# VH-VL binders against Arf guanine nucleotide exchange factor sec74 (sec74), part 33

Target 1, 130 residues: Arf guanine nucleotide exchange factor sec74 (sec74), of Schizosaccharomyces pombe (q10491r548to677)
Amino acid sequence: KVFKLGILIQNEKVRKDRLLSNREVGVILTSSQLMFFKNVYWISGLLDQLEDFKRSHSFSPCYFSPHLTSLSADYIIPLSDLVAYGDGSRIENELYSFSVKQKNQRTHVFSVTNVDELNDWLVKINFVST
Below, E stands for the ipSAE of ESMFold2; O stands for the ipSAE of ESMFold2 at other seeds; V2 stands for 0.75 times the mean of E and O plus 0.25 times the DockQ between their complexes.

## First folded at step 24 (VH-VL; framework fv_praluzatamab)

Design bb5 (from aa5 with heavy chain D106E; at its last look DockQ between E and O 0.77; V2 from the best seeds 0.00; counts 0 for: pae E 4.0 > 2)
Fold by ESMFold2, look of step 24:
Structure bb5 (fold): chain C 130 residues (1-130), chain A 121 residues (1-121), chain B 112 residues (1-112)
Amino acid sequence: as target 1 above (130 residues)
Amino acid sequence: QITLKESGPTLVKPTQTLTLTCTFSGFSLSRSGVGVGWIRQPPGKALEWLANIYWNDDKHYSPSLKSRLTITKDTSKNQVVLTITNVDPVDTATYYCAKDSYRYQETFDIWGQGTLVTVSS
Amino acid sequence: DIVMTQSPLSLPVTPGEPASISCRSSQSLLHFNDYNYLYWYLQKPGQSPQLLIYLGSDRASGVPDRFSGSGSGTDFTLKISRVEAEDVGVYYCMQATHWPYTFGQGTKLEIK
């Protein structure tokens, strides 16, 4: 089951005076894993499908075209291996950021431009990983 | 100017607890993406990483020493403390603390002068 | 734990000539964000280590441009285009892509 999907900004600062990498990444949260995609175009299409389904108020489950099981993620983190938490510092451009701590690996930092979206990601990731 | 300085005993007996304090200036652990680490170097040997602590109290320990290590911070005092329990002569080393400029990807960009700790009966 | 293996362990060099130090990791250091968290430090005699290179190839502030780093994945190289007497010391590579952080065994650069 998909709990959330979206496009996040992967925040990296390499020098003190500038943000040197600011890459968009597609993210799908399922019941067991967080899946990452470097090509974000098709995720926008999935977001549109989800929004259309919600507006229809259908009793049927939402089905995506293409099926989520046919997607090849570039990186996967099992929910058993992660914790998400807020990074309290606002960045110069007012992006809202959070960290995903992965077992035995350097922490991943992501952000969005909408504080409600940030909070929704944190709540859902930590809820599902419990 | 950023500086770090290690302090603690120079001589410790086996089985005792070694407590080392890193006092720093020119930066604060209230800043997101900053940490302090401890690295040691036995006389004539290579550098060995021990532990890191970050602004958000995230902590990491060397797995081989984890049961004996505790790292804590006091942000208001600009201090990080490393405790090593049940020391033994193999723990004789120069101990360094160093800044981890994690947000800027410059890990251990500034080091303290180091303090030699000898563990001997 | 990631094992970092340096070669050579001892490097005698005539001043003015180039030097090259190799560092190999037992696992890839390439993070999902496309950076290799590979670092080079110099410890001059009687001194604390100092950062020379971060992220495999970026020079730290104040480091002369005769120092350069290259490589990706598992194989990394530090080069000194013209060795000077002040470059004497022990060079360490370190990886920070994975916990725990691990150092190489060191390369002692000496004047021949």
Scores: ipSAE 0.288, ipTM 0.770, lowest interface PAE 4.0, mean pLDDT 85
Fold by ESMFold2 at other seeds, look of step 24:
Structure bb5 (fold): chain C 130 residues (1-130), chain A 121 residues (1-121), chain B 112 residues (1-112)
Amino acid sequence: as target 1 above (130 residues)
Amino acid sequence: QITLKESGPTLVKPTQTLTLTCTFSGFSLSRSGVGVGWIRQPPGKALEWLANIYWNDDKHYSPSLKSRLTITKDTSKNQVVLTITNVDPVDTATYYCAKDSYRYQETFDIWGQGTLVTVSS
Amino acid sequence: DIVMTQSPLSLPVTPGEPASISCRSSQSLLHFNDYNYLYWYLQKPGQSPQLLIYLGSDRASGVPDRFSGSGSGTDFTLKISRVEAEDVGVYYCMQATHWPYTFGQGTKLEIK
């Protein structure tokens, strides 16, 4: 089951709160893991499908093409191995950052353009990670 | 100028608790993406990482020493404190604190001068 | 724990000649963000360590361009294009991709 999907900015090098390099990464939150995708083309397509589903106002389940469980992630973090938190930091005074701490690896840092989106990611990740 | 300085006893007896204080200036642990770590070096030996603490109170410890280590901070005093319980002669080393510019990926970019701690009966 | 293995452990060099130090990790240091959190430090005699190279190849502020780092994954190299007398000391690699952070054993560079 998918709880959230989206495209995040991955913070690679930051100086004076500006990105020196950046990458978009697709992220899917399931009931058991965060899945990360370097090629965001099909995540964008999934987001479009979700938006189309919302416009239809259907009470039927949203079905994605391709099926989400058939996707091959570039990286996966089990929810048992992570904690997500925000620290109020911003990049270029417009991006909101949060961290995903993984057991035994250096923390991943991501950004979104909207504080409500930031909070929604944090709430959902921490809710599912109980 | 950013500086760090270690302070604590120079001679400690086995079984005692060693308390080391890192006092720093020129940066603050209120700032996101900054941490302080402790590294030790027994005489004539390699560097050994002990513990890190970050602005958000996130903490990491060397697994081989974790049961004996406690790291804390006092942001208002610009201090980080490391305690090592139940010391013995193998804990004799020069102890360094170092700044971890984590946000900028420059880990241990600035070090204190180090303080030699001798553990002997 | 990630084991960091340096080679050689002792490196006598004539001033003006190049030097090369190898650092090998027991696991890949490549993070999902495509950085290798691999660091090189120099500890000059009687001094604290100083950062030379971060992220495998980036020079720290004030470090001369005769120092260069390269490598990815498990194999990393520090090169000094022309060794000077001020370069003597012990060079350490360290990894910070994985907890716990671990250092190599050190390479003592000496003028011969």
Scores: ipSAE 0.412, ipTM 0.806, lowest interface PAE 2.6, mean pLDDT 86
ESMFold2 (binder alone), look of step 24: mean pLDDT 94; pTM 0.959

Design bb6 (from aa5 with heavy chain Q105Y; at its last look DockQ between E and O 0.67; V2 from the best seeds 0.00; counts 0 for: pae E 3.6 > 2)
Fold by ESMFold2 at other seeds, look of step 24:
Structure bb6 (fold): chain C 130 residues (1-130), chain A 121 residues (1-121), chain B 112 residues (1-112)
Amino acid sequence: as target 1 above (130 residues)
Amino acid sequence: QITLKESGPTLVKPTQTLTLTCTFSGFSLSRSGVGVGWIRQPPGKALEWLANIYWNDDKHYSPSLKSRLTITKDTSKNQVVLTITNVDPVDTATYYCAKDSYRYYDTFDIWGQGTLVTVSS
Amino acid sequence: DIVMTQSPLSLPVTPGEPASISCRSSQSLLHFNDYNYLYWYLQKPGQSPQLLIYLGSDRASGVPDRFSGSGSGTDFTLKISRVEAEDVGVYYCMQATHWPYTFGQGTKLEIK
């Protein structure tokens, strides 16, 4: 079961002397894990399908094409291994960051451009992980 | 200019609690992505990581020592404090604090001079 | 815990000759962001450690060009193109991709 999907900004190395480019990453929150995708094209297609489903006002479950179980994530964090939190800081120009603390791994930092989207990610991750 | 300095006792008896203070200048733990870590080095032996604390009060401890370690900070005083309970002669080491520039990836880029702590009866 | 294994543990070198130190981790240090959080430190006699290389290959501020780092994943190398007398000390690798942070056992570089 999918609770949220979207495109986040993964912050690349920020050097004191200059800012390096940021990278978009596709993210799917399921009942058991966060799934990450470096190629965002198919996540954009899933977002389009979700929007079409919402417009249809269907009472049936939303089914994605391709099926989410057939996707090959580039990285997976089990919800049992993570905590997500907002740290109230901005990285750059209207970016709102949150951290994903992973068991035994260096913390990941992601950003969005909309504070409502940030809060929605945090609420849904915390809801599913508890 | 960024500096860190360790302070605390030089001689401690077994079973006592060792309290070490890292006092730093040139940066603040109010800035996101900044932290302070503690590393020790027994005489003639390798470096051993102990604990880190970050601006947002996130804490990490060496798993083998976790039950004996407490790390805290006082942002207004530019201090980080490490406490080691129930010390033993194996805890004899030079103790360092170091800056962790988490957001700039320069982990332990500036170290204090270190303080030797001897645990002996 | 990630085990960091250095080789050699003792490295006598003739001045002016190259030197190479190996560091191998028990698990990959490659983070999802494509960086390896692998660091090299030099501890000169009687001094605190100083950072030489961060992220596997980037030289820290003020570090001479004769020092270079390379590698990815589990295998990393520190090279000194021409050893000088001031390079004497113990070299440590450290990983910060995983908690807890772990150091190699050190490589003592000496002039022979």
Scores: ipSAE 0.371, ipTM 0.791, lowest interface PAE 3.0, mean pLDDT 85
Fold by ESMFold2, look of step 24:
Structure bb6 (fold): chain C 130 residues (1-130), chain A 121 residues (1-121), chain B 112 residues (1-112)
Amino acid sequence: as target 1 above (130 residues)
Amino acid sequence: QITLKESGPTLVKPTQTLTLTCTFSGFSLSRSGVGVGWIRQPPGKALEWLANIYWNDDKHYSPSLKSRLTITKDTSKNQVVLTITNVDPVDTATYYCAKDSYRYYDTFDIWGQGTLVTVSS
Amino acid sequence: DIVMTQSPLSLPVTPGEPASISCRSSQSLLHFNDYNYLYWYLQKPGQSPQLLIYLGSDRASGVPDRFSGSGSGTDFTLKISRVEAEDVGVYYCMQATHWPYTFGQGTKLEIK
């Protein structure tokens, strides 16, 4: 089950709260893992499918094309050993940052342009990671 | 200006607990992404990482020493404390604290002057 | 634990000549964000370590441009284009991509 998907900004280089470089990354939150995609083209297509499904108000499950099990993520973090938190930092240009900590690896930092979207990511990641 | 300073006993007997305090200024552990680490250096030997603590009380310990190490912080005093239980002469070293800022990509960018701790009977 | 192996361990150098220090990690230091969390420190005689290079190749504040870092993955190099007397000391590489953080054994740079 997909709880959320979207395109986040990965803060590739941040110094003293100023963004020096960044890139977009596709992210899918499932019941068991976060999946990351450096090529965001087909994540955009999945977002369009999800938006179309929400407008339809169907009582059928949302089916994605291509099927999610056929997707090859560039990186996967199992939810069993991660925590997401807002770190109180605010980058110029209205970017809101949060961190995803995983066991034994350096923390990942991501940003969104909307504080409500930030909070939605945090709530959903932490809910399914318990 | 950012500074860190280590303090504690210079001589400790085997089996005792060593308590070291890092007192810092010019930054605060209330700022997200910021932490303090401890590194030691036995005389004539290489640097050895011991432990880190961050603003959100997240802690990491060297696996080889984990059962003997405890790291804590007091944000209001700008202090980080490391304890090492059941010390042995092999724990004789200069102990450093250093600033770590994982989201700024600066790791151990500012170090204290170090304090030599000798463990002998 | 990731093992960091430096070579050479002792590096006598003539002032004005270049110097090069190698650091190899037992595992890739490349994070998903495409940074290598590889650091170089200099410990001058009787002093605390000081940061020279972060993220494999970026100079820390106040570090002369005669110092440069390069490499990716498992193989990293620190170069000094023209060694000066103030550059003597022990150079350490350290990785911070994975817990626990680990240091190399050190390379002692001396004037001959």
Scores: ipSAE 0.330, ipTM 0.781, lowest interface PAE 3.6, mean pLDDT 85
ESMFold2 (binder alone), look of step 24: mean pLDDT 93; pTM 0.954

## First folded at step 25 (VH-VL; framework fv_praluzatamab)

Design cc1 (from aa5 with heavy chain R103S, light chain F32S; at its last look DockQ between E and O 0.03; V2 from the best seeds 0.00; counts 0 for: pae O 11.1 > 2, placed apart)
Fold by ESMFold2, look of step 25:
Structure cc1 (fold): chain C 130 residues (1-130), chain A 121 residues (1-121), chain B 112 residues (1-112)
Amino acid sequence: as target 1 above (130 residues)
Amino acid sequence: QITLKESGPTLVKPTQTLTLTCTFSGFSLSRSGVGVGWIRQPPGKALEWLANIYWNDDKHYSPSLKSRLTITKDTSKNQVVLTITNVDPVDTATYYCAKDSYSYQDTFDIWGQGTLVTVSS
Amino acid sequence: DIVMTQSPLSLPVTPGEPASISCRSSQSLLHSNDYNYLYWYLQKPGQSPQLLIYLGSDRASGVPDRFSGSGSGTDFTLKISRVEAEDVGVYYCMQATHWPYTFGQGTKLEIK
């Protein structure tokens, strides 16, 4: 089950001496994992399907085409023992950052363009990861 | 499938310039968070780091060798080139290039097969 | 430059028994982001090095779970719970917390 999907800006701040260049990344939050996609083209189609489902007033689950299990993510973070956190600080040109930390002490930094999206990502990731 | 392969001369004379090429496939230096490094190993001795270059053209050199080293990249050809000037017999070693998955902090996760370079007069 | 000191330099082991290799750095490898940039590599005879452990304790893809890394700061350990014949070779630690990157001298693991 999909809890949230969208396009985020990825920053790499874990490395000791350099910033990773900022780039858009597709992100899908499921019940068990965060899935990351460097090619964001197909996410527009999934967002359209979700919007169509909401307008249908259906009581059935939203079905995606293609099926999410057939997608090949570039990177996957399991949600077990994972937290997302942010300090509300801006980065570059009105971007708001949050971090995702996994049990193995890896940290991934992402940003969005408004604080409401930041908070929605934080709430949903932390809710699902418990 | 990610591969790296070193190429260059097997025999070089003292004072000459040694030029080594790393040709790789399965990844690109146009992608953020990736680099290539060079490491050498004299026969029967430990590994010695030489230089790194990253996608954004950030470069780092071993301080003891920095005056003799130049690292460059050609992103369109998937190549990284290491040049060592004024070689001498102590530069005899197997030379490796290796991928640095910088964004995932897997430094030197994939290595080439290595190429032995002998410096002899 | 950070000096990496491995011990022992030669490690004969009976198959099926555990093995332990120590790596000590002349300066702390703990970065302000709470990661130790310490790596373990195995170079099998006639082969290129292969990554075993990254960030002090994380196993690289495809590495058997009998390999484990531990430690923080200046003292690090690689353990093999049950040594197999395929584990022979030279083990190197490397630090990447500080430039330049530096390797230990190597530990040659041999089957008795």
Scores: ipSAE 0.007, ipTM 0.569, lowest interface PAE 9.7, mean pLDDT 81
Fold by ESMFold2 at other seeds, look of step 25:
Structure cc1 (fold): chain C 130 residues (1-130), chain A 121 residues (1-121), chain B 112 residues (1-112)
Amino acid sequence: as target 1 above (130 residues)
Amino acid sequence: QITLKESGPTLVKPTQTLTLTCTFSGFSLSRSGVGVGWIRQPPGKALEWLANIYWNDDKHYSPSLKSRLTITKDTSKNQVVLTITNVDPVDTATYYCAKDSYSYQDTFDIWGQGTLVTVSS
Amino acid sequence: DIVMTQSPLSLPVTPGEPASISCRSSQSLLHSNDYNYLYWYLQKPGQSPQLLIYLGSDRASGVPDRFSGSGSGTDFTLKISRVEAEDVGVYYCMQATHWPYTFGQGTKLEIK
């Protein structure tokens, strides 16, 4: 079950008040994990499928082609060890960042282009991580 | 300006409990990702990490000392407290608190001045 | 625990000459986000430690550019291109990739 997918900016280095580097990554939030994909070109097709599903207002599950379990993520973070956080502060280049902390005090920093998208990611990640 | 300052006794007897307070300003533990750590340094010896606490009350302890350490925070007072039970002369050291962050990756970027604690009978 | 091994432990240097300090970890410090959580601190005589280098190679604010960090995985190096008298003190590496955080033994840099 997919709760959210999208293309985010992964920030490879951050300071307190700015981003030092960035690249696009595909992110899929499922009921048990965050999946990350460095090659983002296939994700636009999945986003189109999700948008078509939402416009249909179907009560049936959303099915993706190709099936999401057949995709090979570049890395995966299980939600049982995870918390997402951020304060919604705007940073350089019209971006809003949040952090995802995993076991052993590792963080991944991501950015999106608007605060509503940021808050939606935070709410959904923290909702499914419990 | 970010500052941290350690306070507590300078002399403690073996078997007693050592309580150290870190009082800081210029940042808050209400901010996501922020934490405070404790590090000690016996005279003439290397730095040794003791414990960290974060804004969300996540806590981490040095495994060799875990049974003797307790770290707590008071966000409204900008304080973090470290307690070391059953102290021994080997616990004689300068104790530092320092700022940490999950979010900024520049861990222990600001340190307190340190406080020397001597454990002696 | 990750063991951090520094060499040399004592480093006498003539002013104006370069210096190099090695730090080796018993396990890789490379995180899946491509960062090495490896830090260098300088403790000048009578002072608390100060951060010089974070994430293996990035200089902290206000640190002169004669200081540089390099390395990845298990082997890291701090270099000082031209040692000055104010650089005297003990240099520590620390890893924060794995709990517990662990420090190297320190390298005492002296002018001679």
Scores: ipSAE 0.005, ipTM 0.580, lowest interface PAE 11.1, mean pLDDT 82
ESMFold2 (binder alone), look of step 25: mean pLDDT 93; pTM 0.953

Design cc2 (from aa5 with heavy chain N56Y; at its last look DockQ between E and O 0.72; V2 from the best seeds 0.00; counts 0 for: pae O 4.1 > 2)
Fold by ESMFold2, look of step 25:
Structure cc2 (fold): chain C 130 residues (1-130), chain A 121 residues (1-121), chain B 112 residues (1-112)
Amino acid sequence: as target 1 above (130 residues)
Amino acid sequence: QITLKESGPTLVKPTQTLTLTCTFSGFSLSRSGVGVGWIRQPPGKALEWLANIYWYDDKHYSPSLKSRLTITKDTSKNQVVLTITNVDPVDTATYYCAKDSYRYQDTFDIWGQGTLVTVSS
Amino acid sequence: DIVMTQSPLSLPVTPGEPASISCRSSQSLLHFNDYNYLYWYLQKPGQSPQLLIYLGSDRASGVPDRFSGSGSGTDFTLKISRVEAEDVGVYYCMQATHWPYTFGQGTKLEIK
């Protein structure tokens, strides 16, 4: 079960409190894990399908092509192994950051351009991880 | 100017509890992106990481020592405290605290001068 | 725990000559964000350690450009293009990609 998907900006080296550069990463939140994709092509296609589904106002389940279980994530974090939080900082004008703290590895930092999207990610990640 | 300074006893008997304080200036643990760590170095030996604490009170401990270690902070006093219980002569070392510039990805960029603690038999 | 293995452990050099220190990790230090959290420190005699290189290859503030770091994954190298007398001390690599943070054994750089 997919709870949220999207394209986030993963931080690169920060200099003088500014992003030097950024990288898009695809993220899928399931009931048990966060899945990360460096090639966002397929995630963009899934987002288009979700938008079409919303426009159709269907009460049927949204079915994705390709099938989500056939996707190979580049990195996976089990929800039992993480905590997500916003630290109140803005990396750049109009960017909002949150962190995904992992038990055995260095924290991942992601950014979005919309505070409502930030809060939606945080709420959903922390809700399904409990 | 960022500085850190370690303080505590220089001599401790086996089985006692060792309490070390890191007092720092030029930065605050109330702001995101910073932490403080403790590292020790037995005489003539390599560096050994002990523990880290961050601005949001996240803590990490060396697994081999974690049952004996406690790290806490007092943000208003710019202090971090490390406690080591049930010390033994093998705990004799110079103890350093160091700043973790987590946001700039410079881990342990500034170190204190260190304090030698001797655990006598 | 990630084991960090340095070689050589002792490195006598003639002033003005290059020096190279190897650091190998038991697991990859490459984070998903494509950074290697690999650090080099110099501890001069009687002093606290000082940061030389962070993220495998970036020089810390005030570090001369004769110091350079390279490598990715499990194999890393610190090079000094022309050794000076002030470079004497013990060099440590450390990894911070994984908890717990772990140090190498140290490489003692000496003139002669």
Scores: ipSAE 0.318, ipTM 0.773, lowest interface PAE 3.6, mean pLDDT 84
Fold by ESMFold2 at other seeds, look of step 25:
Structure cc2 (fold): chain C 130 residues (1-130), chain A 121 residues (1-121), chain B 112 residues (1-112)
Amino acid sequence: as target 1 above (130 residues)
Amino acid sequence: QITLKESGPTLVKPTQTLTLTCTFSGFSLSRSGVGVGWIRQPPGKALEWLANIYWYDDKHYSPSLKSRLTITKDTSKNQVVLTITNVDPVDTATYYCAKDSYRYQDTFDIWGQGTLVTVSS
Amino acid sequence: DIVMTQSPLSLPVTPGEPASISCRSSQSLLHFNDYNYLYWYLQKPGQSPQLLIYLGSDRASGVPDRFSGSGSGTDFTLKISRVEAEDVGVYYCMQATHWPYTFGQGTKLEIK
């Protein structure tokens, strides 16, 4: 089951006082894993389908075309290996960031443009991760 | 200017607890993207990572030493404390603390001068 | 734990000549964000380590441009285009992609 999908900004600084290096990444939160996509081409279509599903007020699970099993994720983090937290980092006035701590791996930092979207990601990731 | 300085005993007996304090200035652990780590170096040997602590109190320990290590911070005093229980002569080393500029990806960009701790039977 | 293997362990160099130090990791250091969290440090005689290179190839502030880092994944190289007397010391690579952080065993660079 898909709990959330969207486009996040991968928020990385390389040098102090340098311009922030930003990169868009597609993210799908399922019941067992976070899936990451460097090519966001397909995720836009999935976002449109999700919005259509929300408007339909369907009692059925959201169905995606193409199927999630046919998607080629560039990186996968099992939910058993992670926790997400907000650390109050704001690089720009339009960006709100949070960290995804992965077991045995360096922490990932992501941003969104809306604080409500930030909080929704945090709540959903942490709700399904344990 | 950013500085870190290690302090603690220079001689410790086996089975005792070793307590080391890192006192730093020029940065704060209340700011996101910052941490402090401890690294040791036995005489004539390679560097060995021990533990890290971050602004949000996230802690990481060397797996081989985890049962003996405790790392804590006092943000108001600009201090990080490392405790090693039940020390043994193999724990003889120079102990360093270092700043982790996690957000700018400069890990251990500034080091303290180090303090030599001798554990003798 | 990721094993970091340096080569050579001892590196005598004539002043003005180039030097090259290899660092290999037992697992890929490439993070999803496309950075390799690979660091080079120099410990000069009697001093604390100092950061030379971060993220595999970026020079730390104040580091001369005769130092350069390269590589990705598991194989990394530190090069000194022309060795100077102040370059003497022990060079360490370290990885920070995975916990625990691990250092190489060191390469002692000497003038001879």
Scores: ipSAE 0.256, ipTM 0.761, lowest interface PAE 4.1, mean pLDDT 83
ESMFold2 (binder alone), look of step 25: mean pLDDT 93; pTM 0.953

